# Ledger of designs, part 14: VH-VL binders against p40099

Target 1, 211 residues: p40099
Amino acid sequence: MATKQLLRRQIKRVINALDYDIIAAESHTISQAVRSLIASANSRRVACYMSMDKGEVTTGEIIKNLFQDGQEVFLPRCTHTSESKHFKLREDHHPHLIFHRMSSLKMVRDLKPQGPYQLKEPEPHIEESDILDVVLVPGVAFDIKTGARMGHGAGYYDDFFQRYKILHEGQKPLLVGLCLMEQVASPIPLEKHDYSMDCIVCGDGSIHWFQ
Short names: E, the ipSAE of ESMFold2; O, the ipSAE of OpenDDE; V2, 0.75 times the mean of E and O plus 0.25 times the DockQ between their complexes.

## First folded at step 4 (VH-VL)

Design s1 (framework fv_regdanvimab)
Fold by ESMFold2-Fast, scan of step 4:
Structure s1 (fold): chain C 211 residues (1-211), chain A 125 residues (1-125), chain B 110 residues (1-110)
Amino acid sequence: as target 1 above (211 residues)
Amino acid sequence: QITLKESGPTLVKPTQTLTLTCSFSGFSLSTSGVGVGWIRQPPGKALEWLALIDWDDDKYHTTSLKTRLTISKDTSKNQVVLTMTNMDPVDTATYYCARIEDLWFGESYYGMDVWGQGTTVTVSS
Amino acid sequence: ELVLTQPPSVSAAPGQKVTISCSGSSSNIGNNYVSWYQQLPGTAPKLLIYDNNKRPSGIPDRFSGSKSGTSATLGITGLQTGDEADYYCGTWDSSLSAVVFGGGTELTVL
C-alpha cells in the first residue's frame, strides 16, 4: 500500500495540472448532485469550505445554492489551540477548525485572507456553529469503495469531527466528501484518528454511501 | 516573531558535500499549509529555487539539481536541513531559507513570506 | 531557457509609475498564484505581493499586482528612490512540480 505522503504527492501533481474547464465542469455536476442530496436529507445547517481557484472541487455554486434554498451556511476558520477557548485533544495538537455562520452571499464574497495560511476565512467574532446537519468535506483523495478520505496531513477536519462527537454525546453531522474524478484513489491508508465519509459525491455525478 | 536563520560552512572545496541548516522560530512544520524552502543566488544573478519540504514531509526539488539535493526536517528542533553533493565553483552563492505557505484546501501558491538573512557559500580550492 | 520572462530593466523618475511584466505558460502563471519579491541591494528578498494581487501587512497600496492569462504584472505608482531594487515574480509550475522565479527586473529611479 502506498503511504499517505506518496499518494498525496501523486494526486496533487495530477490535480494541479488539470485545466480549469475540467474542474469547473466536474464542480458543476457535483453542485447539482449536492443540492439534490441536501434537499432530500431535509438539512438546514450546512458547513461548506471556501474553495480556491485550483486543486479541488470549487464550492462557489454550492454556497450560492445553499443560500437560495434557505439553508444556514457555515464556513471554516483554521486556528491554533493557543488562540482558541476550545479544549485540546492532546497537549501538542495545534490544528483547530471552527465553523462560523455566514448571513449572506455578500458576507462570503467580502471574506479576506486571514491567519497563517492567508485563506479567505470568517473573522473570529462571528457566531460559531453549534449543531450541524451536514459537513461538505474537502480532501486530496477519496476511496469510493470504503469512504476513506486523505486530507493535507494536519488533521484539521479529523480534529473537528472528534471534538464535535465528544461535545454532542457521540453524534456527528453527515460527512459528505466532494471528489473530482482525478481524486479517486484506492486503497487509501487509514490511521486510527482518520474519519471516513458517510457519503462521497464525485465529478461524474455519482453518489456513494458507506454508512 | 517569525524568524529563520541559515547556518553552515562559508567555504567548501570542490567535490565536497555542503550541509546547510535552517533554524526557525514562531511557527511549526507540524502545522498544515506550512513549508520551508531553499533558494540560492549566485553573485549578481537571479534567484534560483532549490528545494522545499512541507508539513506532511512532501519534498520537492529543482529538476536540474535533484540528484545532488536532499532536504529533511526535524520538527522537534524547528530545523530544516539541505544537503548538496559534489560541490563545484559554479555553486558559489548566497543560500536562503524561507517560509512557504500552502493553501489548506488543496491549493498551493508557494509565496515565500519570511526569509532568512542568507548565508554566503564560496566553493574554491 | 527561462520558464518566466521579465524585462531586464525598467526606469522612471520619482513620482512616476512603472509596470513590470512576467510572462509564462499555462502550467505556471496560467493555473497558479503569482507572488512578487523586492530585493534591495545587499539584502534578502521581501514578499511584496501574493495571491496575484494581495499585499502583506506593511506594503503600501502604491504596489499592486494583476494577472491575465499566462502573464502577470507588478505596478508601482508614486515612485520613490527607496524603490530602487531588483523585482522577481515567482509561482508554482505544475508540470515541473517546482517553484520557478523570473530572471528579475532592475528598477532604476532616475
Scores: ipSAE 0.000, ipTM 0.455, lowest interface PAE 14.9, mean pLDDT 83

Design s2 (framework fv_regdanvimab)
Fold by ESMFold2-Fast, scan of step 4:
Structure s2 (fold): chain C 211 residues (1-211), chain A 124 residues (1-124), chain B 110 residues (1-110)
Amino acid sequence: as target 1 above (211 residues)
Amino acid sequence: QITLKESGPTLVKPTQTLTLTCSFSGFSLSTSGVGVGWIRQPPGKALEWLALIYWDDDKYHTTSLKTRLTISKDTSKNQVVLTMTNMDPVDTATYYCARIEDYWFGESYGMDVWGQGTTVTVSS
Amino acid sequence: ELVLTQPPSVSAAPGQKVTISCSGSSSNIGNNYVSWYQQLPGTAPKLLIYDNNKRPSGIPDRFSGSKSGTSATLGITGLQTGDEADYYCGTWDSSLSAVVFGGGTELTVL
């Protein structure tokens, strides 16, 4: 039985060896598929992640398209319950995500590096998300047969989905995983509090629905 | 293929206004994330960025020349126009227009395709 | 004033390796992607590197880019006489809301 950690290491090794042009080509294909998906779902309020240089689908084109098409765009900020004053899902204070409203591409362009990894993130005073129609979800690996997702292990997104569900009377946004072909893996072991995707969009343009 | 070409007067007298047009093909300024910038280079000197305009009409100008510079676009004609007032002999330069790289979001300010440049001489 | 500093000139022999540095601050190189341009005598600049380390189609892998803190480096291996040119770094300056270029480096191939 492969453990999550072993599988995560194996996939990261493959992805780190990928040529940038392959990631770019697959990310472009995904961006086109996502644009069509969001239009078909009549989604207005879309949360998207800020992509890193390696190891995941790049989201710059998606963010541009969201603004072009008139969607409301929300980007994540990593924080801690001791700083944010948001309620705890654990006995002790813990890390969590907040999504913040971006009013324009210029606002996204002007984001400053923050936190330990110096990733571009919204400022804490910016409008926090309420209702979201769609969340575009990053991951290390996705199972296109089951909808299972494996994250980096910090649990930020699973925490956010649980927190959202509590605040919105059991309702949740559409969870769309974005997946390079090289990130497809099966089976992915699931733990009790892991969230599966409603939909996974892959680097070949295929879209996989799970209900 | 993507091409850009600068056009305008090659000789301008001091105090006059310069108007340059960038005409392009192979892309559209209706495409999200795309922009066009203007850069100049005096003879034997470094590149100096002047202004840029994005598809959404968002505009930026170098602070030292901001009051003298106007940039506008005509999306239907595939043109971007730069106007610079109160020309001085020091403004003698080759003027380039270039496409702002659009594949990796607005934080990639790479200018991926350049026009051939047009030389503007300012003298009496 | 120039906010990005490059050496005014570098030289090396054919077949050798050379690096060209570009130094800035947190508001430009430290925060933003770096591009590199090659300008052959009498021609318009040509994009060599974008997003710190990526090559446009048609640029050979002899050209590479890297970034560390507030400095960026252009590397050229297997130098050819056709590489004699001026090289410019460029980036966005978040404090100025402006594109900034380095002063340029003249590469001479012995």
Scores: ipSAE 0.000, ipTM 0.499, lowest interface PAE 13.1, mean pLDDT 86

Design s3 (framework fv_regdanvimab)
Fold by ESMFold2-Fast, scan of step 4:
Structure s3 (fold): chain C 211 residues (1-211), chain A 124 residues (1-124), chain B 110 residues (1-110)
Amino acid sequence: as target 1 above (211 residues)
Amino acid sequence: QITLKESGPTLVKPTQTLTLTCSFSGFSLSTSGVGVGWIRQPPGKALEWLALIYWDDDKYHTTSLKTRLTISKDTSKNQVVLTMTNMDPVDTATYYCAHSEPWFGESYYGMDVWGQGTTVTVSS
Amino acid sequence: ELVLTQPPSVSAAPGQKVTISCSGSSSNIGDNYVSWYQQLPGTAPKLLIYDNNKRPSGIPDRFSGSKSGTSATLGITGLQTGDEADYYCGTWDSSLSAVVFGGGTELTVL
């Protein structure tokens, strides 16, 4: 974990120093590629993260496009298993991610800070996701040769994917990593609970598929 | 609201081991990117960083004191514990614990919320 | 020893501007983000600036930060008597794998 943490720190420093213009340009390119990808996959139920102001692919344009194209949109809320009725997968691992349905772009714009760190997240009473076709996955780094993803460290997304798979008889959504060019790294060390992406969309518009 | 509070003995004899506990609320050390650090300040002197522990149990200690320092967390109790062996009068200081959450717009090693501090005097 | 150098004291009159410097090396300020902390007498430090030049919520825009090469600066405009405090810079040192602080600067408002 030490080596993984060092890599995470190194990449985080790079992406936090990126100019707004670079992030905006790459995010626009990714948004166009994602729109095409979702259309070609006939995806109807799409989970997308709510992007932070800096340090990752911004998702505002993607979310707008999803509503314009008539997809059902789901946004994440970070919780703890003690606060939900969902089972925990590991005795000492309590982070828990739940996706909630957004009925309109206005609903997304009106989100208030929620959760332990006052991030803009859906309220707990809003409809939770059932079946998802696609999850657009954030990360600190992605390996475009293997599909490996390095998350922020708590395992929110990996926990969600494993829980989803258990609840849906081994079925899982298409996992699409969104990757600034500056977030490409290889090799990325994998832990046993880490999920690799099915597909990674990069800031240059390239799309990488994995078996 | 994030809050942290230091607790432990206010008086320690030379050669003894100091154990300080940081109790916190408003966040969990299970959350990605979250860390808790310990910083000390001798009377009238500068801040000196001691140790840092992150959500993934990744640990860092200042090089000059690393053989004397142990940092651990109890995520279920919302506590971080610092242990420092072989105390000396020069270790007399106010000891602070502080929150760090670089993943939410803070610098990786920035300390955004601090406890009020606990004063530890090493008797002569 | 200290790896980040700050002036020990600065002073100015109310309404004036002060700048506090913090000088380091490539392994700390050069390669990493700088934070600034304000410590009012008898209180715990408070974060003023993070990521070189960003303010936490509640910090007035009179406080600003900048970084150039291996040096960082804290600027305070419209100086008020309530700004009398010790100011510390802080960053990560990649060579030491440690957080390092400057020696602190005492700001006196005349």
Scores: ipSAE 0.000, ipTM 0.437, lowest interface PAE 17.6, mean pLDDT 83

Design s4 (framework fv_regdanvimab; at its last look DockQ between E and O 0.38; V2 from the best seeds 0.00; counts 0 for: pae E 5.4 > 2)
Fold by ESMFold2, look of step 5:
Structure s4 (fold): chain C 211 residues (1-211), chain A 124 residues (1-124), chain B 110 residues (1-110)
Amino acid sequence: as target 1 above (211 residues)
Amino acid sequence: QITLKESGPTLVKPTQTLTLTCSFSGFSLSTSGVGVGWIRQPPGKALEWLALIYWDDDKYHTTSLKTRLTISKDTSKNQVVLTMTNMDPVDTATYYCARLYEYWFGDYYGMDVWGQGTTVTVSS
Amino acid sequence: ELVLTQPPSVSAAPGQKVTISCSGSSSNIGNNYVSWYQQLPGTAPKLLIYDNNKRPSGIPDRFSGSKSGTSATLGITGLQTGDEADYYCGTWDSSLSAVVFGGGTELTVL
C-alpha cells in the first residue's frame, strides 16, 4: 500500500498536467449532478467550499446555483482555536474550520482577502452555521468503492465533522465528496478520526453512494 | 481554428455612440465557463480592459467607464456587442475582443485568443 | 496610477536571459491568477503565460512565469531578435471587480 504522502504527490502531478478546460468541463458536469442531488434530498442548508486552487473541483457555478435555487449557503473560514475561542479537540491549540452564512451572491462576490493567509474568506463577525443538511467536501483523492477521502493533511473537515457531532447529539449532515475523475484512487486507508463520505460525485456525473 | 473579429465604424464624431460587434467562430457562448471581453489600446499606450460577458450572462465593466458601457451577447449568432456612449477624442484607440474562461466570479485563467483589432478614430 | 507596475523597458543581447517584473497588491496579484501577453509591433496581444506559470500550446519553454506574494515575474531565456515586443501582465482585481493590466514593458534585443 502506498503512503498517503506519496499518493498526494502522484495525484497532484496528474492534476497539474490537465488543461484548464478539462477541469472546467468536469466541474460543470459535477455542478449539474450536485444540483439534482440537493433537489432530490429536499435540502435547505448547504455548506460549500470556495475553490481557490486549480487542483480541485471549481465551485463558482455550484454557489450560483445554490442561491438561484433558494438555498441557505455557508462558506468556510480557516482559523485556530487560540483565536476563535472554540473548544479544543486535542491537548494543544490547533487549526479548525468555521462555516459562515452568506446572505447573497453579491456578498460572496465581494469577499476580500482575510486573516494571516490573506484568503478570500468570510469575515469572523458573520453569522456562524448551526444545523446543516449537506456539506460539499473537497479532497485530494477519493475512493469510489469505499467512500474514503484523503484531505490535504491538516484535518480541517474531519475536525469540523467531529465538532458538529458533539454539538448536535451525534447527528451529522449528508457528506458529499466532489471529485475530478483524476482524483479517483484506491485504496485510501482511513485513520482513527477520518470521516468517509455518504456519497461521491465524480467528473463524469456519476454518483456513488455508501453506507 | 478559433477566431474573433471586431467590426464597426472606424470614424465617429464626438458625442456619438460607438457600437462594436465581436463575431467569433470555433467556439460557442453556450459552453459553460466561456466569456468574451473587450480591451482597447490608444496609440502608443497600454492595454485597457473595458468589459466582459460570460456564458451565463454574468457581466463586468471597468468602473471608470461603467456609465458609458453596455455589453450584450447573441449566442445564436456567435456575437458579443459593446456600446460606448458620448465618445470623445481621448477614446481614439484600437479595440480588441478576446476569449477567456471563468474561474471565479470574474476571475479567469487568461485571455487565450484575440481578434486582430479595429481602430476607431474620434474627431471633430 | 496604474494598479500593476512594470518597468517601462528592458534590454539584453541575443542568447541572454531577461526578467520582467509586475508589482501589485493583495487584491490583484496576491489572490488572483496572473497572465502574461506578448505584443509584437503592429499585432494583437498573444497569451504567453496563464495561471501564473503555465504555457499555452505552442509557447516554447524558454518563456516562464512565477509569482511570489504580490509580485509576478516573466522570464525569457535564449533571447532572439523576434522577441522584441511589448510585454503585459494582467490579472483580476477583486477590490475593483475588474481586469487590470500593467503599463507594459518594451523589450529590445541588441
Scores: ipSAE 0.189, ipTM 0.694, lowest interface PAE 5.4, mean pLDDT 88
Fold by OpenDDE, look of step 5:
Structure s4 (fold): chain C 211 residues (1-211), chain A 124 residues (1-124), chain B 110 residues (1-110)
Amino acid sequence: as target 1 above (211 residues)
Amino acid sequence: QITLKESGPTLVKPTQTLTLTCSFSGFSLSTSGVGVGWIRQPPGKALEWLALIYWDDDKYHTTSLKTRLTISKDTSKNQVVLTMTNMDPVDTATYYCARLYEYWFGDYYGMDVWGQGTTVTVSS
Amino acid sequence: ELVLTQPPSVSAAPGQKVTISCSGSSSNIGNNYVSWYQQLPGTAPKLLIYDNNKRPSGIPDRFSGSKSGTSATLGITGLQTGDEADYYCGTWDSSLSAVVFGGGTELTVL
């Protein structure tokens, strides 16, 4: 746990110091790779995240491409079980993600900062996702040898994946990590509740698949 | 080193069309999130945003001048061109082009590099 | 007509602190990151603050930005004569799909 925290800090420090040009360039490369990946997989329902100024792969281009290519786009909203009334995975109310369908780029553009993190999130009344083909997953660090992902520590995505499997008879969407080169790390310690990625797309255009 | 430079006529007659070119170096409009915008400033007045074009050819124009403005890019030449039709003396201003980044629809990180500006005078 | 409102002028003595306000609405400052620009006399504007409170490289830490609700504030501490300039706030307006600037604030160092 201590090691994980140290790694987070180290990676975040590096990312925060990165020139935006570098982030943009890598994100562009990743966007192209993701576009091809989604096309080849004939994926229609794609969950993505809204990149903020938190040192992640930017997703604006990805989102635009998804709409252009006719995919259904879903974006996450942070909530908790006491609000969402979803089943609990723990004894008390706990945070979890709900993905909502974005009907258009304009809808995405009109999103407002919401929640404790002031993320541009869909409104609660927006249609919630059911089946997803692909989830594009953010992370602080990725292990391109194992597929391990290290999140921000809140466990939102891991919770979502677990919840998804429960609701869909053990099935889960393709989990694709979006990884800046500076986020590549090994080894990444995994806990019992952590989900590894099926694929990691890196800033150099490399795609790493995991079984 | 990132630079932008505006070029075009400095004197335009009323009703004529102004064509300004922004030539830039040190970055590419093929890079995700990159945009180039035009801003003008009449003498002694405030900045006025005119138009913006992004790497993906997404374009935005100020509403008040939308019918008069056209923005385009030539990525291979590292140029962005602004045209404004039916020029009027009121359009006399210093015209700037500037680079910006958009990381998420509307979350632009400001105009981080500006050209020196070119002064355009509209006069008969 | 201006989407963002700034005071037309502010002044202070060297070494003092000044603040410049920028008032907008939910569709601009409320939903989007604010940037600030410094324009020295006879020069092109320069990015001073972005993402509400971040400084580009080369900008001293005596310049600060903040945002609350639909308003943003530029703070300048340790005022220097060289700070005499016009300052503009700017942001994206989601309703207009446009970049919007404030009317500018003339800072005079007394």
Scores: ipSAE 0.058, ipTM 0.695, lowest interface PAE 4.0, mean pLDDT 91
Fold by ESMFold2-Fast, scan of step 4:
Structure s4 (fold): chain C 211 residues (1-211), chain A 124 residues (1-124), chain B 110 residues (1-110)
Amino acid sequence: as target 1 above (211 residues)
Amino acid sequence: QITLKESGPTLVKPTQTLTLTCSFSGFSLSTSGVGVGWIRQPPGKALEWLALIYWDDDKYHTTSLKTRLTISKDTSKNQVVLTMTNMDPVDTATYYCARLYEYWFGDYYGMDVWGQGTTVTVSS
Amino acid sequence: ELVLTQPPSVSAAPGQKVTISCSGSSSNIGNNYVSWYQQLPGTAPKLLIYDNNKRPSGIPDRFSGSKSGTSATLGITGLQTGDEADYYCGTWDSSLSAVVFGGGTELTVL
């Protein structure tokens, strides 16, 4: 059996070799499916990731659609418990994710590089998310048979979901994985702290629901 | 096959307005993420980006020439038009159009297909 | 304005290796994908490298790209006479909201 790390490297090589025409076409298809999904779920408060990595579904069109449709939009900032002063989920200080409210598409466009990695992230003083209806979740690979997700290995999203559940008395948002066809893999090994998706939207427009 | 071709006047007088058209085939500006940019190169000098337009009509212009530049598209004709006002002899250059893909609000992966270029001379 | 810095020229003999550097800042190379373009005399530029280190179909593996921090490098191994050209790096500058190109490097095969 392949280890999670070996599977991650294998899929990244496939994704890195993809012509951008394919990524753009599948991202557009996913954007249309996500728009319909959010409308049908009557979801108001949506967290979406920033597609800064070529190997992920691009989210610019999704974000434009969210603002056009009157949704409240939240974008992530990577931080560390030693800086954020948020509580620790593990024994030592560790990286974690905070979502911040974006009030307009202009605010998103005007985000400046910041932090140690100089990523275009929200500033730390911007309103932090409270209740979220939906989180659109990135990943390296997704299992459309089980809902399993494999991330980049840093654990930012799994940490956020656990932290959210603690802060909201066991409640969680709808977790929607966004998946290029080339990111579909089965089986994906799960570790005890990994979160599975409630729903996966794929590059062919298919939507897969889980418990 | 994907092709782009520049067209317009080859000779322009000082103070006049230059209009260049980029005509393309093999792709559509109705496709999400696709854009077309304009780049120029004076004789013996470096490449200088001028402007670009994306599928959703989002537009970007170089700061130094912004007041002189207008970019527009006609998606049904597969054309992008660049207009540059108040031409000067220093604007003498070969003008290129090229295709690109947006991944994050103006940011892009590269200019993968270029036209052959059209030479514009500004002289009295 | 000069935003990306390249050496103006490099030269080497056939069969040798050359590297061409491109130096920028956090707002451009540090946070965005780098492309490299080859311009043969009298021709339009041709995309050589995209996404920092990827080759378009038809580009031989003698050409490679890499990026570290705010700098990028184009490598050419097994140098051939037909490689004589101007080479340009290019990227997006987030602070300018603009495409930026390097000043170009003229490669001469001795």
Scores: ipSAE 0.362, ipTM 0.705, lowest interface PAE 3.2, mean pLDDT 88
ESMFold2 (binder alone), look of step 5: mean pLDDT 91; pTM 0.934

## First folded at step 5 (VH-VL; framework fv_cilgavimab)

Design k11 (at its last look DockQ between E and O 0.77; V2 from the best seeds 0.00; counts 0 for: pae E 8.6 > 2)
Fold by ESMFold2, look of step 5:
Structure k11 (fold): chain C 211 residues (1-211), chain A 125 residues (1-125), chain B 112 residues (1-112)
Amino acid sequence: as target 1 above (211 residues)
Amino acid sequence: EVQLVESGGGLVKPGGSLRLSCAASGFTFSDAWMSWVRQAPGKGLEWVGRIKSDYDGGTTDYAAPVKGRFTISRDDSKNTLYLQMNSLKTEDTAVYYCTTEGDYDFWSGYSFDYWGQGTLVTVSS
Amino acid sequence: DIVMTQSPDSLAVSLGERATINCKSSQSVLYSSNNKNYLAWYQQKPGQPPKLLMYWASTRESGVPDRFSGSGSGAEFTLTISSLQAEDVAIYYCQQYYDYPTFGGGTKVEIK
């Protein structure tokens, strides 16, 4: 067995050695597969993330396609229950994620890096999401046999999914993991509160379903 | 026991170059984010620059006064951090400390938990 | 850059008495996402390198005596030594790490 820390480091070393053109090609292939998946599911309200420079599928084309296809697009902001005034899931105030509606592609392109981590996030005053049909989920590694996801270690997405289910009578959106081929790993250790993906879309365009 | 030992300091003329080394032991160097911090004689502390672990992208950041003149690199096989200083100015005169950045989680950095003894660089004509 | 201002520049305190050092940042160093203050304190004894005392404003680094405590939030912070000992003679620096790191000018603590 391997610890999450060791596995996370191993995968990031592989990803950091990739040429940008390889990541771009896989991300393009993923964007086309996601576009088809969104259309076939007749999904309207789609949460996506702003990709970082390295270590994950780039989402620029996905976001552009969502707007072109008339979807409602939601982007995440990291916050804390003491600041957001959202309910706590733990005894103490804690970090959590809010998705905000982006009204246009220009609004997304105008986002500026903020805070100590220089994240491009929506401003707090922007309309918060309610019902979501699909959430496109980042991760460090994905297990295409089981649907398991390894995140960056902060637990933001697992907290959001739990929070969403509480607010919506146990219902959840379709959870779609976006995975470079180099992020495929098995086994990925799951902890008590980790959420598995409903499907994983890989860099070769393949879609792996688990429900 | 964590140890950081700087070397390579000395007297150099303005416009000259000098390469500092920091030999590391007692921790997993390849996982660490490393910084250089300097202290002019009788003055306070000033951050010079940083290099992340290869795991976290291996990227560097520099303070404005040294950007374009100084280059930080690392050799994980030798557990060694380097500072290449070019186009040196008299204002670069300082003790240069090698430091580790504390709290090695994804969202951490820039707090300096271990420090070397420093190496003196004197830039004088 | 975030400017860090320490006061006083120098402080003389009798053995066993309380020493208080202030640090002010030009903008808040509290990150709302994790509710943490990105502030550290360092001790530098004569002829020695700096030593980390505190991070997250109030968390003591391992091995730091409990007579050292940090307080404050946002833009104003305090380091307190509850009972000054001879070995505490040093210069103390605050440092923000909300953005590219900057240090305060230092506070020299001496025994009366």
Scores: ipSAE 0.012, ipTM 0.608, lowest interface PAE 8.6, mean pLDDT 88
Fold by OpenDDE, look of step 5:
Structure k11 (fold): chain C 211 residues (1-211), chain A 125 residues (1-125), chain B 112 residues (1-112)
Amino acid sequence: as target 1 above (211 residues)
Amino acid sequence: EVQLVESGGGLVKPGGSLRLSCAASGFTFSDAWMSWVRQAPGKGLEWVGRIKSDYDGGTTDYAAPVKGRFTISRDDSKNTLYLQMNSLKTEDTAVYYCTTEGDYDFWSGYSFDYWGQGTLVTVSS
Amino acid sequence: DIVMTQSPDSLAVSLGERATINCKSSQSVLYSSNNKNYLAWYQQKPGQPPKLLMYWASTRESGVPDRFSGSGSGAEFTLTISSLQAEDVAIYYCQQYYDYPTFGGGTKVEIK
């Protein structure tokens, strides 16, 4: 097994063992920091993720704040190029992310778990995002020294970032990693196709910027 | 070589309890999702429940017929999977298999790629 | 729960002939996110535990002979033995793992 895979499993084991109260507390702190960050950046179109039960920063409060503050909110759906008809970044059809516009907090709350992993995702017919100002990015681990992010291994977000740049003439949104303190790791092995974060917001409220 | 060896089966009266064990070897047990599948005599296969690996949350899922009565647990230090069966019913009579759930890729579901030989549980008055 | 229905219940086929087993799920087990069918096939011989033959509907498990093939998508699937051999006598089960695992009722394959 590759070093990256071992690290991923080690981090996930630790995170999944964390008390819910710890995750909740850190997520709250992160939510406050993110709110300020988005406000200061005057960001209006924000992509977030729908957090599940455990193992990552919860985003319920973040999403609530986004709607309250008048941002346009987008949530991701896992899809496939054979379904979406998006261009392929690989030789064959492959999975990728699409972000969909959530019209209201209620719409988000009404999302139902679906599929093998019971993910709460927008419906395919929902409006797809175009321009995004900020993407709040989940991860298994983050390197607060370099901005490196280690995902779950499927490359969904890296694919999305690459796809976004292609569609928008090299431009990309601000990539903000949401990081529990227990997800801080260094070094994180990266491949050339991996995207680093522009900013990482940690559970202690610290914000780390990267060039 | 992957090996799964079930034990603990036997005869028990309705309402009784029994604890099954599954000794695993030949793979990194702590990384594996594990399930119990049972088969009543002369009948088909029925999933009983599963326990995920710690790095995937270590959570358990149960089939409706056994929920609230059966508990799946694991001791990774002993490479052992357990099935605690309480309030046993006659319809629980079956050969119980422990199985591994294959991890093919990150977004893959899990099929049962390795099976033990099974242990017979007979619930009868 | 997703209900799996196999047909036929039993099948007698001459040696060297094609055996076809069908499996239907009460709902699609195709996951649009990865375009994979969460469907497996098992072989069980008397006195033995089941053996995994096929996963993702059509991917053969290691060591499984080429005469076994899986096809189908969505809610209808087929296991085909192109040329039945004596050692293929067994009960075959389909199983979905799109949701909580459920098995078909099994198909007994015998030599005619």
Scores: ipSAE 0.327, ipTM 0.771, lowest interface PAE 1.5, mean pLDDT 92
ESMFold2 (binder alone), look of step 5: mean pLDDT 92; pTM 0.944

